# Designs tried in a protein design chat: VH-VL binders against ER membrane protein complex subunit 8/9 homolog. Part 2

Target 1, 192 residues: ER membrane protein complex subunit 8/9 homolog, of Dictyostelium discoideum (Social amoeba) (q55fm0)
Amino acid sequence: MNNNISITTEALSKAHLHSFKHHASSVNGILLGKADKNSILITDIIPLFHTQTLLPMFEVAMIQIEKYCRDNNIDMVGYYHSNQCIANELEPEPIAKKIADRLNNELNNMCFLMISKIEVNRPSGLVSIDKVGSDWLKNRKTLITIDTTSNSEDINEILKRNLQNIKESQIYDFEEYLSNPTRDWLNKSLVL

## First folded at step 7 (VH-VL)

Design f1 (from d1 with heavy chain Y33W I34M E105T, light chain R54K)
Fold by ESMFold2, look of step 8:
Structure f1 (fold): chain C 192 residues (1-192), chain A 122 residues (1-122), chain B 107 residues (1-107)
Amino acid sequence: as target 1 above (192 residues)
Amino acid sequence: QVQLQESGPGLVKPSQTLSLTCTVSGYTFTDYWMHWVRQAPGQGLEWMGLIRPSGGSTSYNQKFKDRLTISKDTSKNQVVLTMTNMDPVDTATYYCARAPYIWGTGRYFDYWGHGTLVTVSS
Amino acid sequence: DIVMTQTPLSLPVTPGEPASISCRASQSVSSNLAWYQQKPGQAPRLLIYGASTKATGIPPRFSGSGYGTDFTLTINNIESEDAAYYFCQQYNNWPLTFGEGTKVEIK
C-alpha cells in the first residue's frame, strides 16, 4: 500500500485538460514519474483514450510509452481514469479495473487515480483507487498533494486560461493520434 | 561483454546494516531492471526486490519492505542494496540479476552476478 | 505467494540418458515460467524462459514445455557437465517465486 502521492502542477493540468476536452465521455491515460517504497511522484501524463479502450491498442501504446520512459529517465507509475458525468463519478468502470490489473501485474508499485472535481477539500481533484484483495476500491484517506516546486500557479487559473483563450494547440491522446498521426499524443510541445 | 559484480562485506554483526554494491558493464544500464535475489546455504532462492534504472522506481518483497532499500547511481552504473537490522537468518549469498525490460517481460533473469556470501554472526 | 513444487528433488542420471524435471505451480502462471541451472558454487544460468523458449547459447538437448500449472524441463542427452541444481521460477505474479530445486547428479 502506497498512501503518499504527489503530482506536479503541470501533470495535474494535463490530466484535467484531457478530461475537459472530452467531457461527454470517459477518458484514461498513463501516469509517469517515480515510485518509491513510501511514495509516488507524478511528473507527467500520457493521454490514451476517450471513446472505447481496446486492449490490443492499449498494449501497442504501452510498448511506445516504455521506450519513451527509457529515453527520458522516467517511469510508468500509474493509471488515471475519468468517467463521463454520472451519479457515481468515482466508481471505476470495468475496463479501468482491467487496465489497472494489467498495470499492477507489470509494475507492482503503481497508483490508480480517478479524476473528479477540484474542490477546497480535494484541491487536486483526484481520488485514489486502491487494490483490496481482488478488487479496486476508493480510498479517500490517501493524501494526494500538488507539487508546486516547478510551477506555483493556481491550477484553476491554468485550466481557466486553457479553456477560455485562443490557443495554437490542444492536448492530444493516443486515440486522436491513430486518426491523424500529426497529432502528438506525447504532447512534447504543449504550453500551459 | 555483460558483467555484473557484487561487492561488500562478507561478515556483518547482528543488528548492523548491510550495504552491497552491484557494478555493471557491457550493456545499456537503463534497458534492464535490476533485481536482488538471495540464497541461504542449502536453501532455495528468494526474490528481494528491484529497481528500474530509468527513473529509479523500486518494488520490494513485502517480507523485506521495512528493512530494505535499493538505490542506483546511473553515472557509475551501480545499484546498491541496503538492509538494516541484520539477523543470523539473513546469512546468504546475495546476487544481483538483470531482467530484460520489454513490456510484459521484466521478471526473469538473463544475467546474474557471481554472488557474494554475507555471514551474519557475532 | 505462488508456491512452486518440483519433482523429483533428487535425480541420479547416467550420461547419455534423458532426464525430466517437473514443476507445478499452486495457481496458473500461464507461460510465465523460467528454468535455471546452478552448478556448485556458481550463479544460476538461465536455460528456458516463457516455458519453452531456450535462452541464447543453451544447447539443443535442453527443452521446456507446459502451460498453466504444469511444466517440464527435459535434458535429452545428459553430459557429465550437466550435474547441477535445476529450479523453476514463475514470473506471473509478485513476488517472484522459485521452486525448491532438483539435484541432478551423475551415478
Scores: ipSAE 0.747, ipTM 0.870, lowest interface PAE 1.0, mean pLDDT 88
Fold by OpenDDE, look of step 7:
Structure f1 (fold): chain C 192 residues (1-192), chain A 122 residues (1-122), chain B 107 residues (1-107)
Amino acid sequence: as target 1 above (192 residues)
Amino acid sequence: QVQLQESGPGLVKPSQTLSLTCTVSGYTFTDYWMHWVRQAPGQGLEWMGLIRPSGGSTSYNQKFKDRLTISKDTSKNQVVLTMTNMDPVDTATYYCARAPYIWGTGRYFDYWGHGTLVTVSS
Amino acid sequence: DIVMTQTPLSLPVTPGEPASISCRASQSVSSNLAWYQQKPGQAPRLLIYGASTKATGIPPRFSGSGYGTDFTLTINNIESEDAAYYFCQQYNNWPLTFGEGTKVEIK
């Protein structure tokens, strides 16, 4: 497990927007970037589901994401999840843990992050979930740093602006793609 | 034709750092994962770690994690192994081995380098 | 770590006869099992992956079978050129692990 996790403002914004779009549902997706011995840098995300996660469909998505990663010189480095009610700060849903196990078995080096409330002491609104034996448990001591190298704007201002512009309506996940193949679940045209 | 070739010193003194380079040709460098595997004389094979050349992500055998670093140079189609604090027990033939980058499969090695013998001795 | 145990460690075979090598995993590895051939002074060569799928260019006399914990590599009609070490490898769990190797010798 890596102790140093960083996420760009763009990646973080996408993850939160996915959660905002489906605020009454649990959401999940893949984290993209680079993972080394002691650190993980997240530079993008791919949203997957906002209702029931079906493992067979998850597998189909992974095959496509793998190809995308090769074509774009980026790696899958983790999994993100939000519960139906972020305010409750509950443990990850059982299905999220199963997906995390599956992904961990493939990647070996990855992180599992839960989307939560943005707080003063947690500006990212993310909580690390660590694998402990055969279980996944919250580790609130793990610091997740916002990488502001490409954009130094405050994340709250970014999110506020995006919500004002209804940017959450422009993000699509893999589940939406399945119901409407015209939807770009890779969100290539999304500008945040 | 797929080719993998290891290069580096054949002799290292105890406590020194080993550096090996794997140079590849005959395929797209970033389409496959690259692993390092070693074999002590007369012994079996031991997996050390891997790098994903696409993004540069790495993963290590816990046995070597503290001493081993794997990196890449995409412009040269090279993967580099660096291992610190070498000991005579680390004497082995070191191989770079290519693995298909396939979800749910892969992690087997379809092409191997010729291997390079590294002897750790005073 | 998953321990891969091969039997036998040494297998003398007469040309024309079949040879069978067993590989047992300490826990299930599903079908995520590969076999390699290694001749003296050479690097390993992939023979089988996915427990039973032959790699490109591998002669038909080589075959793999098994699922879960028990696997078998079979070489039909052994030829002199088949003298080598053979290794199994699981890639179901990290870290990746290999069997001890089986030395196939031609009588």
Scores: ipSAE 0.895, ipTM 0.944, lowest interface PAE 0.5, mean pLDDT 95

Design f2 (from d1 with heavy chain T28S Y33W H35S, light chain R54K)
Fold by ESMFold2, look of step 8:
Structure f2 (fold): chain C 192 residues (1-192), chain A 122 residues (1-122), chain B 107 residues (1-107)
Amino acid sequence: as target 1 above (192 residues)
Amino acid sequence: QVQLQESGPGLVKPSQTLSLTCTVSGYSFTDYWISWVRQAPGQGLEWMGLIRPSGGSTSYNQKFKDRLTISKDTSKNQVVLTMTNMDPVDTATYYCARAPYIWGEGRYFDYWGHGTLVTVSS
Amino acid sequence: DIVMTQTPLSLPVTPGEPASISCRASQSVSSNLAWYQQKPGQAPRLLIYGASTKATGIPPRFSGSGYGTDFTLTINNIESEDAAYYFCQQYNNWPLTFGEGTKVEIK
């Protein structure tokens, strides 16, 4: 488990917009960046599912994301999940724990984040889910900071601006790609 | 024609810092993970840590975490091991070895460098 | 850490005869097991991965079997050049770990 997790403004925006686009359902995706011995920096995300996660299709997506990483000098560093039901917003669903185990076994050095509400005492809106023994448990005390080096705009202003254009947004997930292959779920050309 | 070549000092004094370089050729640098593995004289093999060549993410055996840093220089096709506070028990042959960068394939080592003996003594 | 235990630690062999080396993991590693050969003064050479898949260029006399915790490397029709140390390695869990090795020597 890493103690220092940071996420760029753009990656954070994409994760929240993915959750907002599909606010009536659970969503998930892959965190990209660089993981070192005491820190993980998240610089991008790849959205995956917003209905039910089908494990065989998850494996197909992982193969393609791995190739993307090799081609773009970036690494898979984790997994994010957002629950449909606000009453249990930070309790990861069983499928999310299974995916996190699969990634942890493959990568060794990774993080598992839940998307929650942006608040003054949680400016990223993210909560770490840490591996403790054989289980995954939320840790509200893990600090997740926003890396503003490349974009210093407040996340709330970015989300506000993009909410007015959500139907024209080109942020797509793997599930949307499966239904219409013109939708670039890797979001290679996306600009927010 | 795949080659991994270790280079660095053969002798280090106690408490000093070791720096070893693994230079690779004959394949695309980003297609394989690189690990460092050591072997004390007459003993078995010990995995120390690895680096992913794409973004440079690292993973370490907890035994070495506080002393070991692995880094890369993609332009030179190189991976560098740095280990601080060397002790005579760290005397070993140090190998770099590559593992497939294929989802689900596993991290077995299909090619190894020739190894370099590092002796830690006064 | 998963402990890999090899038996025997020393294995005298006669050329032309078969030989077997066992590797036991302290917990299941599924089929995520590799075998290596190491001749004196040389780096390890990959023989088998995935418990039973031969690496490129490995002679047919080498084969691997097993699943879970118990694995076997078999060398049929032993040749003099097969005298070496043989190691198993699991890659199911982190950290990656190796067996202590088996010395195969010609009687």
Scores: ipSAE 0.814, ipTM 0.893, lowest interface PAE 0.6, mean pLDDT 89
Fold by ESMFold2, look of step 7:
Structure f2 (fold): chain C 192 residues (1-192), chain A 122 residues (1-122), chain B 107 residues (1-107)
Amino acid sequence: as target 1 above (192 residues)
Amino acid sequence: QVQLQESGPGLVKPSQTLSLTCTVSGYSFTDYWISWVRQAPGQGLEWMGLIRPSGGSTSYNQKFKDRLTISKDTSKNQVVLTMTNMDPVDTATYYCARAPYIWGEGRYFDYWGHGTLVTVSS
Amino acid sequence: DIVMTQTPLSLPVTPGEPASISCRASQSVSSNLAWYQQKPGQAPRLLIYGASTKATGIPPRFSGSGYGTDFTLTINNIESEDAAYYFCQQYNNWPLTFGEGTKVEIK
């Protein structure tokens, strides 16, 4: 029912900064890493959209991400979404559920995460959304831990530093790439 | 020439652990997912699980999840099935088979190994 | 799990005549269906994928049709080499599942 989900500090920072860059809108993207029987480790993310997600463009992005994965010994392991929601409720939007279904049908072993506020009882700021029958529902029992193997700095300090330095402006998503193809939406040179 | 070849023991005692190896050649290892599928004598086919060659991520039929592990060794072009607590009901021919690593194509199996019969008996 | 039901389970055929095998899914699998041939003592061979697309090297006498829950494999002008077991497989939902098979034999 529930995998042990871990995310590296670097991937977590990138996802939160993507949301901060576009705080007035919904954002989404693809989680990369390795999924096994009892665990999913997220080591990178690929930002996709920060306005309306167009499914044909999503399919184009997926083809390119798949090739990137084959070339770089990494796997698609999930999807993240952040709502443009006035209430502090993390309910998946219909488009997010549709994308999650699409990925679940392709991958079988993946996670769907919503970006929320970092708190003492939610140190990653992430909430797992699990498929229950035909729907996708929050599952607060799923523990999402921060893998500090390569970076042991507290996530709050990392986000504070990067926001002070306006580093979120250097994170590009696929939507921005479509408007300006010189923008590397894989963010290969990004240092946070 | 695309080839998949299973290897491993033909006889395993009840409660022992089975280890089978699928060795592939004639194509780029990263272009296809590898699945294990078994067939009990005189019966149909049963999908067990798969591995993605890129990062080594796995997916399992829930029926086998608690005792099945699939792993890879890219340097040897090999995929390994390990299944614990074997039972006589697990007597079957075990196949490895490849499916396209193409977004949206689907996981049908275009090439199969020749299979290896594993008998579980005391 | 999606259950794939094949009919008939045994199909005696006369060389030169057509034969049809039915595969019914317990829920829609769209066009995500494959057909395999398995001759005695051999591994399965892919015949059809996407419900109707012939795999490379498959003779023209094999064809597939259907969408949703009902699928048919048709073998026109049966030859003696076509005596084998035939299986359908859905790949719309996880886990991947196969039909029980249809034994095609020359009468």
Scores: ipSAE 0.820, ipTM 0.896, lowest interface PAE 0.6, mean pLDDT 90
Fold by OpenDDE, look of step 7:
Structure f2 (fold): chain C 192 residues (1-192), chain A 122 residues (1-122), chain B 107 residues (1-107)
Amino acid sequence: as target 1 above (192 residues)
Amino acid sequence: QVQLQESGPGLVKPSQTLSLTCTVSGYSFTDYWISWVRQAPGQGLEWMGLIRPSGGSTSYNQKFKDRLTISKDTSKNQVVLTMTNMDPVDTATYYCARAPYIWGEGRYFDYWGHGTLVTVSS
Amino acid sequence: DIVMTQTPLSLPVTPGEPASISCRASQSVSSNLAWYQQKPGQAPRLLIYGASTKATGIPPRFSGSGYGTDFTLTINNIESEDAAYYFCQQYNNWPLTFGEGTKVEIK
């Protein structure tokens, strides 16, 4: 468990766009970056599902993502999830915890983040979910820092602009790819 | 052919820092995980930690987390182990070992270095 | 941590006879179990992974079996060159852990 988590504006924007696109559904995906002894830097995300997560499909996705990571000198460093009703600030759905367990078993060093409301004291809109024994619990005390080294623009302005430009319609997740293989679930052409 | 080779000092004084280097060849450096495993004389094997050369992410045995740092130099196909505050109890043969980096697989070691004996003594 | 217990710790075997080594995990490790051979003065060599899959170049006389908590390494028609220590290793849970090792001696 790392106490120092940072995420780039690009990665954060993508995660929020995924949730915005499917605002009436729970969403989840993989966090990419680098995980050190006491810190995790998230530099990208891969959106996975927005309806139901089936473990066999998840496994297929992971195999592909792992290859992608090797080819692009990046690592899987975590999992993000949002419940159907972000406003309710509920605990992670059971399926999210199962996926987190699976990922944790594979990666050992990872983070679990929930997409929540952007607040003054939580500008990322992310909440850390920590493994406590056999369960996963919210830890609102964990600070998630927005890495602004590449973009110093305020995240709210970025998200506003993206929504104005309907950028959420341009992001595709793995589930959408399964329904339509022409969809790029790696979102290589997405410009934020 | 796949080769791993450990290098570093064979003698370290107590409280000093150990630095070992694992040099790999015969395959793509970023395609496999590299772990450090040690073996005290006449004893079993103990996993210390690993690094994912693709992104540089690391994972540690909690027993060593405070003292152990694993890093990489991709340009040299090297992984480095740094362990602080060495004690005579840390006397062991230290191995670097390769693990397949495949989802749902790996975390076993298909190739090992020859190992290097590190003695901690005043 | 998952504790891996090997039995026996010492196993004298006559050439031509079979040898069996047991490895028990303190909790289920599914099929995520590996076996290694280590000869004196040498590094460990992978024999089996996934509980029963032979590594490349491993002779047919070596075989692994088991699932969950109980595993067995079998060496059929043991040869003098098989004198070594043998270790099991689980990779189902972190941290990765090894058995104590079994010394196989040729009579």
Scores: ipSAE 0.873, ipTM 0.938, lowest interface PAE 0.6, mean pLDDT 95
Fold by ESMFold2, fold request of step 9:
Structure f2 (fold): chain C 192 residues (1-192), chain A 122 residues (1-122), chain B 107 residues (1-107)
Amino acid sequence: as target 1 above (192 residues)
Amino acid sequence: QVQLQESGPGLVKPSQTLSLTCTVSGYSFTDYWISWVRQAPGQGLEWMGLIRPSGGSTSYNQKFKDRLTISKDTSKNQVVLTMTNMDPVDTATYYCARAPYIWGEGRYFDYWGHGTLVTVSS
Amino acid sequence: DIVMTQTPLSLPVTPGEPASISCRASQSVSSNLAWYQQKPGQAPRLLIYGASTKATGIPPRFSGSGYGTDFTLTINNIESEDAAYYFCQQYNNWPLTFGEGTKVEIK
């Protein structure tokens, strides 16, 4: 059957804030949660890059994220990507497809999501990119729902209040961690 | 000493549900993925599916997806295979096997259980 | 699914002599190939992973080679205990798949 994708309000907020923080560039990161037979639940994300993805640095990040997953009883379940101009570009970049292939070969059961605009017909602002044969193709029909179990606050309100202090939201990615190791790219202490 | 041991019924009637348990010891449960692999009498090996020890995410061979469920109980160091609607063609020796949980290493199986023969007949 | 084809399917051998088993993948699996030994009535035992890396405790007479689609397991100086089935397995693509097996018998 179809993979049903659910994402918690917290994880969704982090992904959108990562994209907003670096609006002049493409961003990407890893989706964490649990992938079952018919569903994937995303409960957290780990932001990675906002300038360019260098494959050796990506491999280093993956080793550390895998250890984090083993230590915290959580799984890598996917990858997200946001194009530089979110309003005009929903087609995954070649580097994003390459990373998705690498993850698919390692994990099998995972999802690839593009960050897009939050709209009435797409409340999460996410679009699934599905593996079809050897290629990755967008699928606007895949249902992506918001799991409000942990946080019932409206996603638009969370994003609105953090817009005024996007740099002060303290969300960091791996690229920022490499420049300053005091920047916690796992965002363990982040408060939204 | 690393040990994997399968347990469960040796005989199941057609249409019944099979439940097998893989109990592991001698290593940290979270360091390895656990896979189920079966071997029909006189036949080769067939990968069925696996489970990650961390969050319990699963992957299945599409052939079995509709009938197969793999779950874990970390407190008991156990992985459970459940397969519905058993048929005589499912008669096989069922193995659990572990694969290293190391990024980039790949899913080869360094230790296997002894296997348990499950016969499906009236 | 990637089909793994082994040759020969049956290999009679003389103790002390070398033997080789071939495994061919239907598409490239890079170096993501493992070899297993299965003695009658027993579970498989890992011999080789990464196409050429010997697993812990495997005697030096076993070696593996190959890349892409063509792989070889070599057993130098065959011993009577080496009579068994030998299987290759690819782990480059999902689902994981195994070869048909090669029965090695002492003649």
Scores: ipSAE 0.846, ipTM 0.908, lowest interface PAE 0.5, mean pLDDT 90

